VH-VL binders against Protein LST7 (LST7). Designs and how they scored, part 5

Target 1, 242 residues: Protein LST7 (LST7), of Saccharomyces cerevisiae (p53237)
Amino acid sequence: MSSTVISLAHFCDKHGPRIISVTQSAEKGTLGEELLVPDYPTESYCESCLLQFPEESTRSMRCFIEDVPFITTQYSSIRYQLLNSIIKRAFSEETMIYDNMPFIFFDDLRGLNLVIGFKLYDENARGNERRYCFILTVDSRSHDDSMKMLSEHWNFIIGGFDKMIAYIKNIHKSEFLGKNKTVENNLETLNNNAFIGSYLRANKSKFGRNLVSLTDDKFLFVRIHKWNSFLLHTVMNENKLP

## First folded at step 4 (VH-VL; framework fv_polzastobart)

Design s47 (from p11c with heavy chain Y105W)
Fold by ESMFold2-Fast, scan of step 4:
Structure s47 (fold): chain C 242 residues (1-242), chain A 119 residues (1-119), chain B 107 residues (1-107)
Amino acid sequence: as target 1 above (242 residues)
Amino acid sequence: QITLKESGPTLVKPTQTLTLTCTFSGFSLSTSGVAVSWIRQPPGKALEWLASIYWDDSKYNNPSLKSRLTVTKDTSKNQVVLTMTNMDPVDTATYYCARLEDYTWFDSWGQGTLVTVSS
Amino acid sequence: DIQMTQSPSSLSTSVGDRVTITCRASQGISSYLAWYQQKPGKAPKLLIYDASSLESGVASRFSGSGSGTDFTFTISSLQPEDVATYFCQQFYSYPRTFGQGTKLEIK
């Protein structure tokens, strides 16, 4: 019965719009594994699309806020088709310039969606930029009820996303500036080092980096999970924040 | 108020298995994000992290000692147990248990228990 | 594993002096560093987290700074009760690793 979810999505150079993470509330006793889509095709996702928790084997994260579980996964088996439809609509908006300015859309299929887009620099990406957005989805047939919730919590919701995006951009900037020097070996050296250097350069240039790589923050998705869970808990409980 | 206390044998012979229990109060290891960790310190030396167990029973062991380490929890008793096999004199150290949240720092520590490994 | 190296290994100064201890990580750890104080026969006590944030209840004379690989811990005016060994710890990656410690004594 939880109708509200938060997605983090990006535009992949290889695959187009893709969901990186979905945060949602669940019933007590729900395991994160139950929300995963079984065996998604590896070729449908590349490194830049990965939801990466600090430990490689971790595919979901759960927390409790006042005994309510909130779960983050790369997919939501319950809402897979709906969320794919939503992100395709979000990334097709011609007027979105990925500058933290929110836009809203509603239709009978996709419900009410609040989208806020942002960009990060990635030298391996087409145009040297990664495009991301956070999406708050209220999956409800009542436009009026959904807009009432959104309007009542507008400052909290937008403020929350702005703070998350500011944090991501700040740590990305620090990581980028920390790698201000690049050294490439000369192929004229005719040794294993020249071959290895060429191989590593090719590998690093093949595709875009994921958010953990772009920020040098192994705990980024832990933070996003906690932030999104708190935001959802607050808006679902009709709590107002000054 | 958060408290943690280590208990177990103070003297262990080489090749034996060490079992230490951490008993805590003021928090629950069923709370999301919370973990209890084991850290040791040989006399006059640096701190060495051994293992962590999280609320969801996920476990992280120091790779240098992984084959020797087992960490378990009993949420109903507010206890975490460390088992370390094949003890050696070099394992003589003060063993601490400590609390952390969200894969971060150790915010609360037990008093420590000195374990001596000798024949 | 991420290696943490502290300097100096020991330090002897006078009450009221400014004390600086440094910690270097073998690779970038962003701001994922904590500082602990350990008095003889006692457990370590958290002083600083996230490289520069002061733990609740800790005296304001303690501070931390730095990011990436180079970090600094400072006591602005040394008090007698500050005699202890100080350790840095990275929490960027498992396994968690500590510096070798800096023993602080009064002349």
Scores: ipSAE 0.006, ipTM 0.471, lowest interface PAE 12.2, mean pLDDT 80

Design s48 (from p11c with heavy chain Y105G)
Fold by ESMFold2-Fast, scan of step 4:
Structure s48 (fold): chain C 242 residues (1-242), chain A 119 residues (1-119), chain B 107 residues (1-107)
Amino acid sequence: as target 1 above (242 residues)
Amino acid sequence: QITLKESGPTLVKPTQTLTLTCTFSGFSLSTSGVAVSWIRQPPGKALEWLASIYWDDSKYNNPSLKSRLTVTKDTSKNQVVLTMTNMDPVDTATYYCARLEDYTGFDSWGQGTLVTVSS
Amino acid sequence: DIQMTQSPSSLSTSVGDRVTITCRASQGISSYLAWYQQKPGKAPKLLIYDASSLESGVASRFSGSGSGTDFTFTISSLQPEDVATYFCQQFYSYPRTFGQGTKLEIK
């Protein structure tokens, strides 16, 4: 368990602001099993909201860094209402322009939050765009201690998120270009195919794609889990928060 | 050092149930990203994936083998068990258990056990 | 199911030659492809993962390339110990599927 967590959230056309994943740590030398949700409910999430590991029934991931367990889940019972409140505020901010520019907010309820927004193309989404953000939350009563930690690690934190977002955007761009080529080739191959109309209608009626589908990277959330775990480990080791 | 070893009967009669055990060391099936899988290879033919069981107890079975397959784990004993019902001579193959971590590929394999299905 | 097709099915060449084996997926699998070496009577050994990443402890003469549907495995200079059957495998979707194998022999 730590006071610092990283969330990945998006703006869902059906549900509004939603958490896709939350990465957090447990006590050193433990297994962190208290952070795992063995019977995780998925019925409240649509396709675009889903945390998807390569095996479709898997909804959590754990790794160890120097005997510290780091866990990524979509449903986090231990901080659910707090994180839900944080993401709703993050997506309402005029300052979030989805261009990798960070912004910060703090209050007594939500702690210190660093938010970085980005967007991806999705023809099935309203306005043809999916809006995402990474949020680093420092849940501490001391504004000064939280700001000191954030300030001391600013370049590392921002650099880390920028690299993750750049990777996501690059593989998304590759998938977008590859899909356009594949669709053109398939339409040429299926000349006079009666299924073309059905395919186009079915594709258009989809209500958003998840991040794995938008990037064609089934291991994307494994990578995000590892990157966020490393970022949290590094930040927590240099200046320990109470 | 990572090791895996298959054990079970080497000769099975048609219609019988095959039970194979994979015993491993050097890793734990409670570690995130780790899975143990069963793969078979009929003599002189290609590899065929049968089933996988992951650290979180999620299970995947080859649909072509329908309800014939069951895979279970005992994390405390470092064992994974495959059960295959209604054996047929076409199921004659070398059966392997193999490990994967972080979804990169099957990085460690058992030696394999040849199971012959004959009357 | 994703079908994996290897070419050629067998190859006979000389020590020191450059060897190329191809693998084609029936649908896009991004870079989720692995290559295995299997010597007679032995279990397969992972050589390449994520289409182009060399497994630890594997000789640098082995390499992989490709993405989407078309993949290539190369041995830059064939050694006698490289005589084996080589298999590709996709990790993109269930069920996991392998190519039919390419048997490599020395003349």
Scores: ipSAE 0.006, ipTM 0.444, lowest interface PAE 13.6, mean pLDDT 80

Design s50 (from p11c with heavy chain R99H)
Fold by ESMFold2-Fast, scan of step 4:
Structure s50 (fold): chain C 242 residues (1-242), chain A 119 residues (1-119), chain B 107 residues (1-107)
Amino acid sequence: as target 1 above (242 residues)
Amino acid sequence: QITLKESGPTLVKPTQTLTLTCTFSGFSLSTSGVAVSWIRQPPGKALEWLASIYWDDSKYNNPSLKSRLTVTKDTSKNQVVLTMTNMDPVDTATYYCAHLEDYTYFDSWGQGTLVTVSS
Amino acid sequence: DIQMTQSPSSLSTSVGDRVTITCRASQGISSYLAWYQQKPGKAPKLLIYDASSLESGVASRFSGSGSGTDFTFTISSLQPEDVATYFCQQFYSYPRTFGQGTKLEIK
């Protein structure tokens, strides 16, 4: 794990708090192969929890920004078990209201965590909502050093997450409205066939949906990978190589 | 400056397989976010997107052409190859390859190659 | 698939006139729309991206506007070299889809 990582997590109705992705960097001038995991068990992950790239067999993504490798993977390594506790804490905090308002907590083993939560509509979810958050984790034993870095880059970090969340919510809204219109159009034809309408309503899909399904954007996790990589590169480069 | 050029047969018979090659310069298909796409245009008609291949070897094919399309890349040769099976006269069109960055629009196009499907 | 409906299908007007072409998406595409110019016998050329951004090297008489489902492309003062077919394209989702084109001619 590099000193600064970005996680995307959600609250799964079946599994509770679960990590969807972790984006992190490797050393400049290297290929970052130590961070790549070509395959990992998905046994404990339902569809709504899986990191889904456009090609179904792809489990990780790597890009290079100024010769620095950035890799996004799903949390699956025993080495990453420490991040799981951060995610569980993030979803249990009383300050988590899922409205893009950031909050911070410090963990003595895992450092400083900046959390920004948001919600998406899903009729298949408990309470008709899917709960998500982005977490920026600064793995430093110095609270003051972590807070200084966060303070110096506050507007850039918060602005970046706000733009990512705004994009996700906007394309989700478009997908939600499109599906509602389709349902209405189908029911218009069945106005005079009440038994068919009742049957369709009773048998509509109850399967959980992942972010790609909720947004109808096959490239969503590629965009998130690139956005998180750029944010990390900017924050880390300005600290070490201004 | 980005340049792309399509090459391949100008005449194919019905039921045969079409293979087209796009050779490019001015960019690398190993650069993050870069892709090459294939678009066709029947004479006097609208543009139709066929397939895209990205820097990471991810591939997208038009679902309307169901399993007829294969796109591959050879990064060392700066080439992308489109294969289309079971050609029919309605597939007669000018075929273009085009450059794309960050999953957006087609900013640079090849000159196109007319492929006629007839006996 | 997202259907792009473009109007008019053809237009004949005079040099110096203001030309307006519209494009409607079958679902919301935010601002993820591009406009292309295609002169006879040539490949398409990008003019406008992200609904309203002018591509580098493109004349300022060309402009675009709109968001969501309704988009407009405008030529403020038509020039002889603008004779071409114009196409809109959404890049919101795959498959990428184009409008049917508007053939622009001078009287």
Scores: ipSAE 0.006, ipTM 0.449, lowest interface PAE 13.8, mean pLDDT 81

Design s53 (from p11c with light chain Y32W)
Fold by ESMFold2-Fast, scan of step 4:
Structure s53 (fold): chain C 242 residues (1-242), chain A 119 residues (1-119), chain B 107 residues (1-107)
Amino acid sequence: as target 1 above (242 residues)
Amino acid sequence: QITLKESGPTLVKPTQTLTLTCTFSGFSLSTSGVAVSWIRQPPGKALEWLASIYWDDSKYNNPSLKSRLTVTKDTSKNQVVLTMTNMDPVDTATYYCARLEDYTYFDSWGQGTLVTVSS
Amino acid sequence: DIQMTQSPSSLSTSVGDRVTITCRASQGISSWLAWYQQKPGKAPKLLIYDASSLESGVASRFSGSGSGTDFTFTISSLQPEDVATYFCQQFYSYPRTFGQGTKLEIK
């Protein structure tokens, strides 16, 4: 048996498959910065690819659940090669239809991966869609042991991701409806679809929107960190995983 | 386990500068995601957030008071200091320091210190 | 700034009664709301976070619900020690803002 991590990834129009965040358990006293890949070229990332906590310079977050530290970073130095391979494969699978339907694959780099994909509307994206997935990776050489763990916690894991995705979609819908109300108010007595189109074009960003912008939730990644940490804590404690 | 304690003058004259120190134990302000904040409450009124300082020295000040507020930390002493200039009788309030983590809510509070602004 | 409006401003009721306090945000704040209890002469105490999650050590008679702009705080059966002022707080954005408070008394 090996460590378990949760990744949030997306398909970037400019950069292709990219990890947004990795959540993992750590030893007491571990600093989040120690888990970052040294000298990683962040200049190669656009805004839609970056892990965005409320403060711009923040690149890691740590919390404690029953004295166990959990850390979220954009990339983990410990899992760099494994995660880079996994995200590329997840987005290339034919079973990835972005409808909350889970699928599983075993990676040659000793990982069992549970993937759940979803989409959000983004007027700045190609095809007006942003594509995301959560990936639970069990870094174990034993396919049978990993499947046993996944089977034992199936309802909890799938239920957890479904609730996270439902929350994200719901607040995204609220943000979209909020924009529609603003546009309608701005039209006053005109009530003309051409004016709505003009308003939306005038307010369209030239850059792809990140998850915070798409949901209008400045603290979304803080919530994701906490949800993923709790999911990992529950799974690890019930299986006595490290 | 977690404790915070405010200290400083209890009486301030109009136009003077207020300096309050928060001394804490049971956590470190070098821990990622942790912040110490200042909140005040005039007698019988609502709570008003003043400022927060995070482990990485990131600072947030209430925009309505920004020109008057400075917050600093000394991580080695487990202290956070609030400085507020040009005090006025309307600034009479109980001043609290409080802990927050991960940009959320205030989970631990000091006992508060009443600061009266009068001649 | 996000404005938080509580209702009622004060409430007097009997031991054992169900108490409901509401809080409205001037814009959508998702579930980023906390509820605090403040007893006379004491610092506020966190009761509920993320709109509906009960803080450790807090009695189960306290609960919260809501999302977006409308939130409710409930005490299922009022106890004498619950006499206090209750405040909601949004942590969606800076500046952090509080409701004006609801003073709860027993008669």
Scores: ipSAE 0.006, ipTM 0.461, lowest interface PAE 11.9, mean pLDDT 79

Design s54 (from p11c with light chain G28D S31N)
Fold by ESMFold2-Fast, scan of step 4:
Structure s54 (fold): chain C 242 residues (1-242), chain A 119 residues (1-119), chain B 107 residues (1-107)
Amino acid sequence: as target 1 above (242 residues)
Amino acid sequence: QITLKESGPTLVKPTQTLTLTCTFSGFSLSTSGVAVSWIRQPPGKALEWLASIYWDDSKYNNPSLKSRLTVTKDTSKNQVVLTMTNMDPVDTATYYCARLEDYTYFDSWGQGTLVTVSS
Amino acid sequence: DIQMTQSPSSLSTSVGDRVTITCRASQDISNYLAWYQQKPGKAPKLLIYDASSLESGVASRFSGSGSGTDFTFTISSLQPEDVATYFCQQFYSYPRTFGQGTKLEIK
């Protein structure tokens, strides 16, 4: 429907790189259910991989911005294999240190991708950290056209992702700061090197927590849907779908 | 600008059914995450949430009144309708409709309509 | 259902005074709490959302704090136009529930 999408992905201790959510523009009249992967096996996924809206029955969310529909789902059926290829490439980047520093890659298969990584503390995760990234994908295959769009909106795109990540990190920190005084030390250590306690975690649960659990914000994915929709709307010049 | 306005009968007899309509402008109930809710307030008392209807036609009714409440929407007319059966003098209240987004709080309210149940 | 209890039920104070109203939830609601102002004969108006966020266009003398089960609403310096009933509301779960209200009057 459009050449530009935003993904939220993470590195699962059990499953490796996985998409948590995909936000994209759609044709008028498209329902979110039409974008879900057929036979999507929600029961087989670990907690940390799931897109969770506040209402259990909600598997997708749609909004209209100036009469353009934007939809967020766990998977995009029309872009499933492309996005899986993109996230595997993104998480293989050795120079990504998950500090909000953007990096860009382009190839004929995967288009132009802007990746911004970040980490959250999770005592149940390997190394006490959960690795996440937002990815803006422009699937035009024209390097020049894609870079022109990205450069025209650079400050807006980077600022938008920085604000989303700052919000997530702040509510994550706030969730634990009042309940556990040591959490600030743990978050500070995570930014530099999460070596502490690796030996002590050998016999603990290997199950990572999802973003809703890590932030104590039942509406987090609703906020992310809205933020990503607004970012896409602005970048795509409102009603101009490719 | 967002506006909501309640309309319907101001006087209802005991055992009758109350039907109220909320007409709104400045937003669409086709927008994901948006809902219109009904809240009532008996004279001098606390606010009581009655029902909410979301853009996707998901409906939530107050469990204490669930058997009496029906909420429906007509997105093309920008209207939401509340029906409450078996009215009793204790149901005398000002009835408000209000906008809610993302399963949160009520950010915009109608002026309210006083419904008196008299016998 | 989550019960919301406000205290005090009524408060009479002087212009310029600092006013505090408290709200307690019967279970942990995280930060899913809003505060509303209702002037006589009018609909409620949202003042604070997510426990501590000030709604656009609302005077900075209003603030909220708290998480979990205990919440506080504060007016740093009472003005005559602040005479109203104030309600807290949880939006953690359905049914949405309100406190019984605090009626604020000037002596």
Scores: ipSAE 0.006, ipTM 0.502, lowest interface PAE 10.5, mean pLDDT 81

Design s55 (from p11c with light chain S30Y)
Fold by ESMFold2-Fast, scan of step 4:
Structure s55 (fold): chain C 242 residues (1-242), chain A 119 residues (1-119), chain B 107 residues (1-107)
Amino acid sequence: as target 1 above (242 residues)
Amino acid sequence: QITLKESGPTLVKPTQTLTLTCTFSGFSLSTSGVAVSWIRQPPGKALEWLASIYWDDSKYNNPSLKSRLTVTKDTSKNQVVLTMTNMDPVDTATYYCARLEDYTYFDSWGQGTLVTVSS
Amino acid sequence: DIQMTQSPSSLSTSVGDRVTITCRASQGIYSYLAWYQQKPGKAPKLLIYDASSLESGVASRFSGSGSGTDFTFTISSLQPEDVATYFCQQFYSYPRTFGQGTKLEIK
């Protein structure tokens, strides 16, 4: 069922390329916890890398589309090493300029990968920007079959990612441009000095912002889960990938 | 397909504790993102959310009533239980249980049970 | 808490009329708003979710629009079976909060 997946990844100032979320189809009865890597390194954790659902203890989300379960997790035990190498490759590409222009790479072990990069402003990040990408991975050894599926659904796939990225950028822009900056800046400075100190003590890391913080949308990852699940269902349902 | 039904006492005296049970079918509270919530409505008034319990046993209670509310689940029996202490005549209302997914809206509701608080 | 204010509190109109109800949030909630219909003696029924999406099985004469703080619910042509109280609800933040309701009557 997991032959096609969608990853959301970013470039972490501390850790480099990192997976934020992986959305995939699963067999009926699969629990999200079964897809988590059992013993991942704790040093990989930081706030900017966090897949954050509205309830902090939630580590996975599942939905059903026409009896097919779709699951989003931060780590996937299935293909974790493959996805990690894909993420590193994507962020090393000279053609990735984070302007929503897609690019493709293919490898015998990694399958076909469609990458779309974008940037968000973050004053707490190096260079004042956060770099993100969505990656559609078709895990098939047939180059011809993968390219056929991708080309047949190209406009739908690219259109879908463009709409998701546009939504993220728009709500991020709204958060960034808040009203009455003079009063808001004074209150933020007064309140945030104590909060920043507390955050650094508690988390033992550089102060950073995750995607929820950058957009002020507690439900952003719920939306991304639903959007990615729908995209996967549409492309998989038509071609019934092996 | 999906059904929910509230059960419990219809008459409660002031200062007593109310215990209501929601029994459901057509879904499981072991499914990630699924929750069951309690909502009440005094006669002729607006709906008021009371509490939600999620598949992972995460609980949210209305802050105005938090000290009086306890919500628990028994996943094997498909039941969620609401306990509300120190009942007062102003707590007279129809009490509903309802289902939600992914921290969103209430997509399926029980029929409601009227609880009257009177001496 | 996020306060939800509906307008009007009640209205009486004729079959076939266009009905508009508004809902205002005390702070920005993006599109995290639902609309419910409650007929006398019955449980509420979901009509609209995510501000503008029509729930499966709900008649196409019902629609929703808006984002941020201002939301509108419309019945394009009122039918006798639409006599009910309508509630908006935000699901952006806990506690979940409802509007005070709008009672629809036919003259």
Scores: ipSAE 0.005, ipTM 0.442, lowest interface PAE 14.1, mean pLDDT 79

Design s57 (from p11c with light chain D50Y)
Fold by ESMFold2-Fast, scan of step 4:
Structure s57 (fold): chain C 242 residues (1-242), chain A 119 residues (1-119), chain B 107 residues (1-107)
Amino acid sequence: as target 1 above (242 residues)
Amino acid sequence: QITLKESGPTLVKPTQTLTLTCTFSGFSLSTSGVAVSWIRQPPGKALEWLASIYWDDSKYNNPSLKSRLTVTKDTSKNQVVLTMTNMDPVDTATYYCARLEDYTYFDSWGQGTLVTVSS
Amino acid sequence: DIQMTQSPSSLSTSVGDRVTITCRASQGISSYLAWYQQKPGKAPKLLIYYASSLESGVASRFSGSGSGTDFTFTISSLQPEDVATYFCQQFYSYPRTFGQGTKLEIK
């Protein structure tokens, strides 16, 4: 298990700050289910909070980079309370306007956290906006060591998150434009034989849409998993002793 | 270091059941998001996906082949087995097993085994 | 099912030439497309994934582009070892479907 993780979080209109996904490295042989909080009521997560992999029954994803496993889950049994405290602090930052500008905070409880916020349009959300952030958390007892790592990898980390956010915003804009073309939208709905299901789902949702719905990219969380895993692998291994 | 190898009969008669085994190494089918898939290719024709089995025992079968296909796994032996009932000469093909990661594309393939159905 | 149509079905060209193969999906598949190379008597080999990403260890002369329904695969300078059949494959939905293949020969 590593002390460095990447979270994707959002501000839910119903639940406030909520974790969508957590990516972390693990010890060889760890199963994704071992990182899930036991007895956590999934019903407390609404549609907009959902971590959705292409297969709906899947709750975690794992990949290997140079024989090191990296796992993405909606929550982590190891760090659940700490991560919830971190995201609440991140969303309370008054100067954050969700424009990709990074900010950093540190304290003895929450460690060093790098936060980058962004917004997506959602007509079902309060103020027509969904607020998101990526958070890189370094849970180290040494402030100096954590800051040294961030400083040394600053351009790589910020560039990585900026590219991820740009991708998300770009495909979201494409999906929004597609929804405004009635002929194309009707054809796709009929082709998928999902007309009634998608119509009823949209009508019943009082709260924001999830990221897959907002982007029309059912593999979005697979991409985020791989990008976050690569970022973690790079920053954790460049300065390790042989 | 990832390897997959198909094994089974190279000749079956019409109406018989085909059973093929894929033995693999260099990865585990207990890893989240990993699947082993079966793909076939009749001589001179396109590739056709048959079935996939995931780490959590979730199964996907080509609907064109209906209930003819069964896929199972034995994670402890690093094996995946495909069973195809009621074989016909049109089922003559090279059968491949391949690895699929994160619900995407086939990144590693076995060498393939030619199965001939006599007429 | 999503149908994948490749063009041309075969082509013959010279060493050093630029080769372009196209693939069309019957419905939008975003960037969920892979390209495979299959040499005679051998298993397919992944070359390109997510429409434009080059697989590790694959020569840089291979590239892909496109999104939605129209995709292209390019070999910038054909080499003798590139003689093969090339297949596109969508992984947007189940069932996974392949194009009919493009047979590439050198004359």
Scores: ipSAE 0.005, ipTM 0.479, lowest interface PAE 12.0, mean pLDDT 80

